# Designs tried in a protein design chat: miniprotein binders against Putative (5-formylfuran-3-yl)methyl phosphate synthase. Part 15

Target 1, 236 residues: Putative (5-formylfuran-3-yl)methyl phosphate synthase, of Methylorubrum extorquens (Methylobacterium dichloromethanicum) (Methylobacterium extorquens) (q8gek8)
Amino acid sequence: MSDIVSISSARPRLLVSVRGPDEALTALRAGADLIDAKDPERGALGALPPETVRAIVAGVGGRAVTSAVAGDGTGREIAAAIATIAATGVDFIKIAVGGADDAALAEAAAQAPGRVIGVLFAEDDVAEDGPARLAAAGFVGAMIDTRGKSGTTLTSLMAAPQLAAFVAGCRTHGLMSGLAGSLGLGDIPVLARLDPDYLGFRGGLCRASDRRQALDGARVAQAVEAMRAGPRADAA
Key: E = the ipSAE of ESMFold2; O = the ipSAE of OpenDDE; V2 = 0.75 times the mean of E and O plus 0.25 times the DockQ between their complexes.

## First folded at step 6 (miniprotein)

Design C50
Amino acid sequence: SDEDVQYLIELINELMDEAQDLVRNPDDPEEATRLIELIQFLIEYADWLAEKGDPELAEKLLELIDRAVEILTELQDALSKQ
ESMFold2 (binder alone), alone request of step 6: mean pLDDT 76; pTM 0.664

Design C51
Amino acid sequence: SDEDVQYLIELINELMDEAQDLVRSGNPEEATRLIELIQFLIEYADWLAEKGVDPELAEKLLELIDRAVEILTELQDALSKQ
ESMFold2 (binder alone), alone request of step 6: mean pLDDT 81; pTM 0.748

Design C52
Amino acid sequence: SDEDVQYLIELINELMDEAQDLVRSGNPEEATRLIELIQFLIEYADWLDPDNPELAEKLLELIDRAVEILTELQDALSKQ
ESMFold2 (binder alone), alone request of step 6: mean pLDDT 83; pTM 0.780

Design C53 (from C37 with A19V A67L V68A)
Amino acid sequence: SDEDVQYLIELINELMDEVQDLVRSGNPEEATRLIELIQFLIEYADWLAEKGDPELAEKLLELIDRLAEILTELQDALSKQ
ESMFold2 (binder alone), alone request of step 6: mean pLDDT 69; pTM 0.525

Design C54 (from C37 with V5I A45V A57V)
Amino acid sequence: SDEDIQYLIELINELMDEAQDLVRSGNPEEATRLIELIQFLIEYVDWLAEKGDPELVEKLLELIDRAVEILTELQDALSKQ
ESMFold2 (binder alone), alone request of step 6: mean pLDDT 74; pTM 0.627

Design C55 (from C37 with V23I E30L Q75A A77L)
Amino acid sequence: SDEDVQYLIELINELMDEAQDLIRSGNPELATRLIELIQFLIEYADWLAEKGDPELAEKLLELIDRAVEILTELADLLSKQ
ESMFold2 (binder alone), alone request of step 6: mean pLDDT 69; pTM 0.552

Design K1 (at its last look DockQ between E and O 0.42; V2 from the best seeds 0.00; counts 0 for: pae E 7.7 > 1.5, pTM E .568 < .8, other shape alone 9.977 > 2.5, unsure alone 59.25 < 70, SAP 75.946 > 70)
Fold by ESMFold2, look of step 6:
Structure K1 (fold): chain B 236 residues (1-236), chain A 120 residues (1-120)
Amino acid sequence: as target 1 above (236 residues)
Amino acid sequence: SDEDVQYLIELINELMDEAQDLVRSGNPEEATRLIELILFLIEYAAWLAEKGDPELAEKLLELIDRAVEILTELGDPELAKRLADAVEQLADAARNGDPEARELLREALEIKFEALDLQS
């Protein structure tokens, strides 16, 4: 008897951080899967003004998933920032979660139920139980990023087993998983084998690989091609 | 699996060739980025090679030797430190592996650590 054999394909999605609606359209047209609103000039996790985020959402027009950074920390200021960004219509909201206790995490996630992604910085020694704590608090996802100090990248700060454990922890606890941190095109075949839900980029897809320069649509298209050419894996 | 490790070894060799060409053509920043990825892949390949197979260990050590050659041309202390860390991870894996592979890795690592100290 013939057996049904299909080539299962699971690929990380391509997240591109953009600073306005023009770059959002550039990334969208080149094939990015997630359009992330982030200010490259305001630290590692800089929020854009809500009106800019709304313009990005309107420009994307439902043709891709959207996210936006709300900020760093816990307390009343981040809770207000989450609520403000949630009102823009983005699909997901990203906050840095270092130092927060479980009650503060739950309060932050409650501001936009099912839409908040926790960012852990590679420089802060990502705790093994980070995914479990974020899931219990009501986060929808977790990701690792870098603060962007000169010469530091995700792979220079964390070894492959540590990153694999993070992705596996997210999967075990039902979280979407993301890996970012000064990534370039060459990172894609390497990090895709860890099977995260997405890989996040900005600087490596900008002119001169400089996050302060304009996003380069041709480089975004190259990243899309690299995601499609990566190793095949059985999706479960 | 062993297929995954062989695939990574082939990819690492291709990246090594590219990094060496970049150094020789005067593009050390791009070469540095490729070497960082190469070291990451070596660590991943060593992690996947759970058994300490002597053949796989020897192939990984050959990749480390190629990386040392490129690092001496770059003169980048942070990359040399990263290579030393990768070498130490291989030594740790060898301590619990096949005795023959363990001895080969130990001797090669001592030689590479000595060379890296002189590189600074």
Scores: ipSAE 0.012, ipTM 0.416, lowest interface PAE 7.7, mean pLDDT 78
Fold by OpenDDE base, look of step 6:
Structure K1 (fold): chain B 236 residues (1-236), chain A 120 residues (1-120)
Amino acid sequence: as target 1 above (236 residues)
Amino acid sequence: SDEDVQYLIELINELMDEAQDLVRSGNPEEATRLIELILFLIEYAAWLAEKGDPELAEKLLELIDRAVEILTELGDPELAKRLADAVEQLADAARNGDPEARELLREALEIKFEALDLQS
């Protein structure tokens, strides 16, 4: 029985997407709470090779929560990918929900019971019943992210009431919630007010704010402090 | 909670101070990004106010007036005027206890968001 750590903390945790064991160690040392194995060149849910995911898991060594994306497929198409990623030893597996029906969602969640997180995209219509449907299918978390590669932040695509309703829906149904989508350091104090379990970053914590560049450990540390400080401490 | 509302207002004011400093220092692009975040927080606060905090509505009007000043300094007088007009309508609606005040606030925020997208 994996102890679903009821994250009773009044503050969001830091999720950092990494493409290899080197970036995983950088994120971990800087204080990331969740290390998310993802290929940023293969879209929002670009899967890494299972051997790379295993290397990330081994490098983290249980010192942080780990996740990995299984790919951008949905329902039955993603089932084999979920099973493959589950075998790497990650704590959680992220998949796209897309237009999958309830049976396909249940089949996907059943590939790794208690470990599957559904990802919804802000460019798509996020249904209000999303958290309820994912919970009923056996998902343990839901995240919003953006499909876009440049310029569109989560806050530019979704209204605050919609994001607040999503987070509240996740909480009501016992799901972990996550918000991501080209987030920067400036988004932290804003999105933290919605009380998500996780805020997810990649590009905003990279050199030159480019997701294709190396992860910047100093920026990861700044994100950790921003999540802890509440309102920006740097105005002194 | 009252504490949550107070913290939200403090955060909006801090971001507004930073936006003004960015405008004055000649960083209009970064200032625009902060204004987007301020608008997001105002929208969130408006939604919270709808759930039963009348004191938040008055404070939101003050925050919107300050946002108009920052937009005027950024050199978008048309957007600033549209926002000012919307705020005035909201203030009047709030004073009158008019439920249309909420709809006017939403429309004002939507207009502001569209105008920011046109400048990018």
Scores: ipSAE 0.428, ipTM 0.744, lowest interface PAE 1.2, mean pLDDT 82
ESMFold2 (binder alone), look of step 6: mean pLDDT 59; pTM 0.519

Design K10
Amino acid sequence: SDEDVQYLIELINELMDEAQDLTGNPEATRLIELILFLIEYAAWLAEKGDPELAEKLLELIDRAVEILTELGDPELAKRLADAVEQLADAARNGDPEARELLREALEIKFEALDLQS
ESMFold2 (binder alone), alone request of step 6: mean pLDDT 57; pTM 0.437

Design K11 (from K1 with A46L A49S A80V A91I A101L A115V)
Amino acid sequence: SDEDVQYLIELINELMDEAQDLVRSGNPEEATRLIELILFLIEYALWLSEKGDPELAEKLLELIDRAVEILTELGDPELVKRLADAVEQLIDAARNGDPELRELLREALEIKFEVLDLQS
ESMFold2 (binder alone), alone request of step 6: mean pLDDT 62; pTM 0.547

Design K12
Amino acid sequence: SDEDVQYLIELINELMDEAQDGNPEELTRLIELILFLIEYAAWLAEKGDPELAEKLLELIDRAVEILTELGDPELAKRLADAVEQLADAARNGDPEARELLREALEIKFEALDLQS
ESMFold2 (binder alone), alone request of step 6: mean pLDDT 56; pTM 0.400

Design K13 (from K1, 68 letters changed)
Amino acid sequence: SDEDVQYLIELINELMDEAQDGNPEELTRLIELILFLIEYAAWLAEKGDPELAEKLLELIDRAVEILTELQGLDPELAKRLADAVEQLADAARNGVSDPEARELLREALEIKFEALDLQS
ESMFold2 (binder alone), alone request of step 6: mean pLDDT 67; pTM 0.612

Design K14 (from K1, 86 letters changed)
Amino acid sequence: SDEDVQYLIELINELMDEAQDGNPEELTRLIELILFLIEYAAWLAEKGDPELAEKLLELIDRAVEILTELGDPELAKRLADAIEQLADALDPDNPEARELLREALEIKFEALDLQSEKLG
ESMFold2 (binder alone), alone request of step 6: mean pLDDT 61; pTM 0.465

Design K2 (from K1 with G75Q D76K P77G E78N L79P)
Amino acid sequence: SDEDVQYLIELINELMDEAQDLVRSGNPEEATRLIELILFLIEYAAWLAEKGDPELAEKLLELIDRAVEILTELQKGNPAKRLADAVEQLADAARNGDPEARELLREALEIKFEALDLQS
ESMFold2 (binder alone), alone request of step 6: mean pLDDT 65; pTM 0.578

Design K20
Amino acid sequence: SDEDVQYLIELINELMDEAQDLVRSGNPEEATRLIELILFLIEYAAWLAEKGDPEARELLREALEIKFEALDLQSGDPELAKRLADAVEQLADAARNGDPELAEKLLELIDRAVEILTEL
ESMFold2 (binder alone), alone request of step 6: mean pLDDT 55; pTM 0.440

Design K21
Amino acid sequence: SDEDVQYLIELINELMDEAQDLVRSGNPEEATRLIELILFLIEYAAWLAGDPEARELLREALEIKFEALDLQSGDPELAKRLADAVEQLADAARELGDPELAEKLLELIDRAVEILTEL
ESMFold2 (binder alone), alone request of step 6: mean pLDDT 63; pTM 0.568

Design K22 (from K20, 93 letters changed)
Amino acid sequence: DEDVQYLIELINELMDEAQDLVRSGNPEEATRLIELILFLIEYAAWLAEKGDPEARELLREALEIKFEALDLQSGDPELAKRLADAVEQLADAARELGDPELAEKLLELIDRAVEILTEL
ESMFold2 (binder alone), alone request of step 6: mean pLDDT 52; pTM 0.413

Design K23
Amino acid sequence: SDEDVQYLIELINELMDEAQDLVRSGNPEEATRLIELILFLIEYAAWLAEGDPEARELLREALEIKFEALDLQGDPELAKRLADAVEQLADAARNGDPELAEKLLELIDRAVEILTEL
ESMFold2 (binder alone), alone request of step 6: mean pLDDT 58; pTM 0.505

Design K24
Amino acid sequence: SDEDVQYLIELINELMDEAQDLVRSGNPEEATRLIELILFLIEYAAWLAGDPEARELLREALEIKFEALDLQSGDPELIKRLADAIEQLADALRELGDPELAEKLLELIDRAVEILTEL
ESMFold2 (binder alone), alone request of step 6: mean pLDDT 63; pTM 0.574

Design K25
Fold by ESMFold2-Fast, scan of step 7:
Structure K25 (fold): chain B 236 residues (1-236), chain A 117 residues (1-117)
Amino acid sequence: as target 1 above (236 residues)
Amino acid sequence: SDEDVQYLIELINELMDEAQDGNPEELTRLIELIAFLIEYAAWLAEKGDPEARELLRELLEIKFELLDLQSGDPELAKRLADAVEQLADAARELGDPELAEKLLELIDRAVEILTEL
């Protein structure tokens, strides 16, 4: 061997969902790569008040990529929500896209060009052409999440080949890819092998693995270390 | 906006005034500055620049790699330089030659920071 140890350059990034600026600082200090503003009391895509999102953005101060959920609405409602969240200064805006036609997708993306990520739910059929349709509409990213937060995890709903196909589709069409859905620390080495741009966590990093409990900085730090180890963590 | 352009120029000037090579604080400031370059690229995309969405994606990928940077990376430095040069070209075309000049100065400093780690 010419070198003793080589680190992988294709490491997924850790996204941590936070309910306010205090949790944002906890995640940032523990090493999270992305800080996602989301209200755990309002389901999978609960929007926080815009003032709370602004406080999160200000607290992060450019030290991590930020995102925020705009919601699961349709038509004028989602357009207004996207505009409201865009004004907070977050880097990305997440919206649910299941069942929308191409015109509706294009109208949503146009509200914040280059900043909108489409969220597909694993409980629904994730179409093979999903990434292609989102890219054509002007989305910058696509991700899979779970609607249910009672222990039904992404890996229990979708097989590895299906997740790999989604990630590959995103890459082919120039989209950032994300995987989330009631994930725990043990899911990191399995999903890191699929090479998504990020893995998203909330409940698995909170006290008692309860997404409504406080974020646990020690668990965030453990997730950061597991992300750095990448696919090799499950071999150790 | 004109105010956003002036703020970005001020941030570049602050980074240029720093004298400490290889200082971890310089990398942190560069990462923060890239957040504002991302905002600028997003604004260009909104103005209808067809290549701005690709620049936005590239800048975000660069920011992710910078957060994981442990030692100098000439390839990452080149990618950042290429992206910033494209932003400078866009700024010049939109009538912001002062910003374009500052972005080109940023290239040299960013390359120094990213290759001297």
Scores: ipSAE 0.000, ipTM 0.255, lowest interface PAE 15.9, mean pLDDT 80
ESMFold2 (binder alone), alone request of step 6: mean pLDDT 71; pTM 0.683

Design K3 (from K1 with G75E D76G P77D E78P)
Amino acid sequence: SDEDVQYLIELINELMDEAQDLVRSGNPEEATRLIELILFLIEYAAWLAEKGDPELAEKLLELIDRAVEILTELEGDPLAKRLADAVEQLADAARNGDPEARELLREALEIKFEALDLQS
ESMFold2 (binder alone), alone request of step 6: mean pLDDT 60; pTM 0.481

Design K30
Amino acid sequence: SDEDVQYLIELINELMDEAQDLVRSGNPEEATRLIELILFLIEYAAWLAEKGDPELAEKLLELIDRAVEILTELGDPEEAKRLADKVEQLADEARN
ESMFold2 (binder alone), alone request of step 6: mean pLDDT 71; pTM 0.638

Design K31
Amino acid sequence: SDEDVQYLIELINELMDEAQDLVRSGNPEEATRLIELIAFLIEYAAWLAEKGDPELAEKLLELIDRAVEILTELGDPEEIKRLADKIEQLADELRN
ESMFold2 (binder alone), alone request of step 6: mean pLDDT 74; pTM 0.694

Design K4 (from K1, 92 letters changed)
Amino acid sequence: DEDVQYLIELINELMDEAQDLVRSGNPEEATRLIELILFLIEYAAWLAEKGDPELAEKLLELIDRAVEILTELGDPELAKRLADAVEQLADAARELGDPEARELLREALEIKFEALDLQS
ESMFold2 (binder alone), alone request of step 6: mean pLDDT 64; pTM 0.550

Design K5
Amino acid sequence: SDEDVQYLIELINELMDEAQDLVRSGNPEEATRLIELILFLIEYAAWLAEKGDPELAEKLLELIDRAVEILTELGDPELAKRLADAVEQLADAARGDPEARELLREALEIKFEALDLQS
ESMFold2 (binder alone), alone request of step 6: mean pLDDT 62; pTM 0.538

Design K6 (from K1, 95 letters changed)
Amino acid sequence: DEDVQYLIELINELMDEAQDLVRSGNPEEATRLIELILFLIEYAAWLAEKGDPELAEKLLELIDRAVEILTELGDPELAKRLADAVEQLADAARNGDPEEARELLREALEIKFEALDLQS
ESMFold2 (binder alone), alone request of step 6: mean pLDDT 62; pTM 0.526

Design K7 (from K1 with A80I V87I A94L)
Amino acid sequence: SDEDVQYLIELINELMDEAQDLVRSGNPEEATRLIELILFLIEYAAWLAEKGDPELAEKLLELIDRAVEILTELGDPELIKRLADAIEQLADALRNGDPEARELLREALEIKFEALDLQS
ESMFold2 (binder alone), alone request of step 6: mean pLDDT 65; pTM 0.589

Design K8 (from K1 with A84I A86L A93L)
Amino acid sequence: SDEDVQYLIELINELMDEAQDLVRSGNPEEATRLIELILFLIEYAAWLAEKGDPELAEKLLELIDRAVEILTELGDPELAKRLIDLVEQLADLARNGDPEARELLREALEIKFEALDLQS
ESMFold2 (binder alone), alone request of step 6: mean pLDDT 65; pTM 0.581

Design K9 (from K1 with L39A A108L A115L)
Amino acid sequence: SDEDVQYLIELINELMDEAQDLVRSGNPEEATRLIELIAFLIEYAAWLAEKGDPELAEKLLELIDRAVEILTELGDPELAKRLADAVEQLADAARNGDPEARELLRELLEIKFELLDLQS
ESMFold2 (binder alone), alone request of step 6: mean pLDDT 59; pTM 0.477

## First folded at step 7 (miniprotein)

Design K26
Fold by ESMFold2-Fast, scan of step 7:
Structure K26 (fold): chain B 236 residues (1-236), chain A 120 residues (1-120)
Amino acid sequence: as target 1 above (236 residues)
Amino acid sequence: SDEDVQYLIELINELMDEAQDGNPEELTRLIELIAFLIEYAAWLAEKGDPEARELLRELLEIKFELLDLQSGDPELAKRLADAVAQLADAARELGDPELAEKLQEYIDRATEILTELQSK
């Protein structure tokens, strides 16, 4: 049996992407459940330097679950990146998995057993068997994110039934599920109803809603409160 | 701004009464009005008012209930009125003229929505 960290709850958990230890403490103080190390200057899945990730882990000090992006490379490059990020002490490691075959997925997961989360991009055709394939390869979780960060949101690219099918697929195969992609506070009620394990934010919680600007603690607190409102099973 | 808050509460109550007639367009406009109030509460919270965060949650819950029930429940009008009154109290406590101007913008927008509905 695997020793998998569980974040299951009656409501989704809030994941906040941070670029450094100061933002990590801002998010932690405002009530974020998961602190994710990600470089907003390097595309949708930009890896921070390992030294910065270690500083984030040290600053959080076990007070929240941590994750970090290893990147979107393939083959030997991604394997080495996963091993490097695993050494920083984060709980989970995120990698892009679109287009990878089953052997490549298994090799990636094997670099950090029980700790790797696969990221699928909404702009690509998200296969119905995506969660099943990731689970078979040894991944601990799966999530959907967006590649575009200039107003192209997850909810504009995928309809609620598609997102619900993804979340259900993750549960069926024992995976943690996440939804992200240029989300704003207004997306929380509709996505919370789908009951993913977490919702991921960056740009919507930054000054001017710009992912390259500083994280805004007041916006993080607003997201926390919106998550606490919880989903309604009978909502239209 | 007490008069402005009272005016907004009256507009909300009138719109809720019209929504009870079962007109889907009226419900849509009420939801839009609540969205304006959520933006204002969020702006107030960003200015460092911790009480405004709880009000933001309450407004989000009211919007969710309107989407869920779609019935124009009079209790929702009361809850929304109470939330608006709390928002106005928080704005007055901060003593910031910019907050009063922002509240007036929401009142003006609510008036536009109600005027359009009354002309249909």
Scores: ipSAE 0.000, ipTM 0.073, lowest interface PAE 25.4, mean pLDDT 73

Design K33 (from K26 with K78E A85L R92E)
Fold by ESMFold2-Fast, scan of step 7:
Structure K33 (fold): chain B 236 residues (1-236), chain A 120 residues (1-120)
Amino acid sequence: as target 1 above (236 residues)
Amino acid sequence: SDEDVQYLIELINELMDEAQDGNPEELTRLIELIAFLIEYAAWLAEKGDPEARELLRELLEIKFELLDLQSGDPELAERLADAVLQLADAAEELGDPELAEKLQEYIDRATEILTELQSK
């Protein structure tokens, strides 16, 4: 049987990590679907100052979905950070969830109901029940990212069947799914076939493919075009 | 809250009036409506509604479709209508059948507007 898919409803969305409002506008003009506030100088989940996040939200002005990282804290510190980032007006808040027990996950999600996305790192043991546990705790999404930003990509650390199982688990439990981790433009066709809700980029869209360099609007536009190239309805 | 429900009704009415007049800005108001519905679904999820998480995901998909100028999804209006109907059912279960009735009235009109916008 042939399947017909809608262009916009079946394509992954492009998430671009930005360090400030100028880069947010560059990503918007190039067609990014999600604008993610993240400090590339502070590791894999570096939090920007709340004032910078507010400036990004104001600059975006509702023209794209926004997200921000709450940082790398645990216990009461992460709870306070989630509340602080929630107050900036972003649509979603990202936190690391590796190794947390169910009570800690539920407490984190409760700080901003319907807005918290859990980040799992590919370098860690990504449990098969990860999506189920995050969903039970009240998370709205789950994603995989990498800690190392030296060119070790997501696809080097996790096999396609493992990534497919993660995406399927998210769908089964009603979570948005995201894939990220030192991705380049060439990773788009491979990962898009797994049908995640979004693909996240930073370094691959910057000058010299260096996440600490300026975001390159032309590369963002190339990523947008690659996302739109699939999936499409078959001829006839 | 009751104030948030009244705000939703107000937004839907403004959207319907503007679209009827051919206002080119009605798409912006649809995006604002979707954002409010996302917040409302998240509130219901906090109150333990078992379907609120699936509804939240569906509303986020609809928001992405509206932001994507290439959207050709013929089911977008139906998906939005289903989402608001689910919220109306949840409101009725929480003891507000008058709100459920009002939301049903407005979803029918919102569906007409979305269908017209997709046709352009």
Scores: ipSAE 0.000, ipTM 0.256, lowest interface PAE 16.7, mean pLDDT 73

Design K44 (from K26 with L59A L66A)
Fold by ESMFold2-Fast, scan of step 7:
Structure K44 (fold): chain B 236 residues (1-236), chain A 120 residues (1-120)
Amino acid sequence: as target 1 above (236 residues)
Amino acid sequence: SDEDVQYLIELINELMDEAQDGNPEELTRLIELIAFLIEYAAWLAEKGDPEARELLREALEIKFEALDLQSGDPELAKRLADAVAQLADAARELGDPELAEKLQEYIDRATEILTELQSK
């Protein structure tokens, strides 16, 4: 399980956000590496009910790494949300970290040691020391996502040097790195060159490229193929 | 080394061809991806990547047509101009003034487009 939980392979892994156990099985069967429980009706970091998360974990049955969103609350609210999601049995828990000071970050990470991933939004001020601060607080990973879903994509909001520096900073500080944000299949060969540990998708893999529509297993399979295609700078 | 450089250049050329011949609804997205790859190449050169010199040489194949495709969007044109300027700075730092001079021609063209858009 160590190899599955540790996602530092030579290629980026595919993370697929799902709204329930049926979509989780669709993504798993199509070859997704990480199954992420997220409610697309409640913004970029919408938490699913804990029972739905448990059903996803049970359905996956250890065949893929699982994660779930705990949300973007503050202080005691986020601490309680992390504890609630941790109890579902997911491998990793994702929370928003953009406005938190170092004490708040440390308190959040302490709710589930070795399991918390910090989400930074491309629309916000993504500090150069972000990975260092998250690592110091006890986070296991960091990722960038977009808050807006009206066609504002990750590459339209952040320049390549900023994304490359983020990925390198994560690696330097021992964090898993993820990139997400209204990504489509065409973004895979471009962003894979930055060598993040994973690329995260929802809308681009749904019918009509609408994150509120059903996940499309054929599109997940296409994303898996794209992740496996082409040479990479860091391939041994 | 050559394989990795060739992969980046192939992606840039493929996206440029898609932007020129492609779907009008996807045009803005294709131009964003072209700008992003140029920014990435510039960043590699600046960071002292061993392949930086070869990447800069291949970047000379980038066409003025890519700048013209952005004439309707001053923000995208500025992104491309900034990326090319970064490549020119990296070429000068690596001691390749001929490449830097040629890249400056692209910067001048992008600046002309931006100035024209500002006046309209």
Scores: ipSAE 0.096, ipTM 0.541, lowest interface PAE 5.0, mean pLDDT 76

Design K45
Fold by ESMFold2-Fast, scan of step 7:
Structure K45 (fold): chain B 236 residues (1-236), chain A 118 residues (1-118)
Amino acid sequence: as target 1 above (236 residues)
Amino acid sequence: SDEDVQYLIELINELMDEAQDGNPEELTRLIELIAFLIEYAAWLAGDPEARELLRELLEIKFELLDLQSGDPELAKRLADAVAQLADAARELGDPELAEKLQEYIDRATEILTELQSK
């Protein structure tokens, strides 16, 4: 188990969602900072089987930070899912938190202290006090993603001031922040200016920009280059 | 934040050039990114240090209003972005800037009306 408290750095990190160990190695070799285990056939928070997550963790071998989605369940179902994914050895566990009360948030975070990241969906109104509530509950991070995967992008659903306020709120309350949601390479310089801890990708880095197609190592490498060059990479 | 606003002006200008000369299928996405950058610049302009650079954004903004995607929702987003910039200008206490910005709001409304008629 890694004792990673935060992935904060002078620049945003690149998170790549993978469906198995082969794609994890493709992303790792191309320079991805975070490898996220996620089933693209099961919506925005589709959990992979625990054995597949273990295979991803083993394949990465400590060469990158790992995370996995535990799903979009409620109550005891999500608590059990968090515990199951925590046992795989991933560094961080992602769960949906929209609509949950403070007691439910605290119960979820307690299943894997210091490892749980809350996912808010752009399609659902993102409350200004979201980061504060998640921090109070014991979450280590918060992120925004999109539920729709038909080309509805994060920037088409949320205004820049709202995204900036979310990132600032996370920083104020000591949370890691992430932004995701049908992102493409052109979104990197724009969203990097908001200074989140990471930007998350799947479809935009796959063949034909189709999240169910194979991950494209050349596109991952292009994203890594854009992240390394900072927010001006695409404008240079 | 002066550096941030200056960077955004440079990026908006580059994306505008790309959108004007770009592929039809990518035009809508480029316009969405440009609208997002204008919204972000307007938010940053609440910072007193960024005030003067906001004025330069007004010269760039009207060119976006001449771009038509054929999408009434995108035209509405451009109008909303212009309105956000107008709010930022008023917060800076600059009525001259607010008046000039109203001209761009009027132009955005014309484009929205045209697209909604389709």
Scores: ipSAE 0.014, ipTM 0.499, lowest interface PAE 7.3, mean pLDDT 76

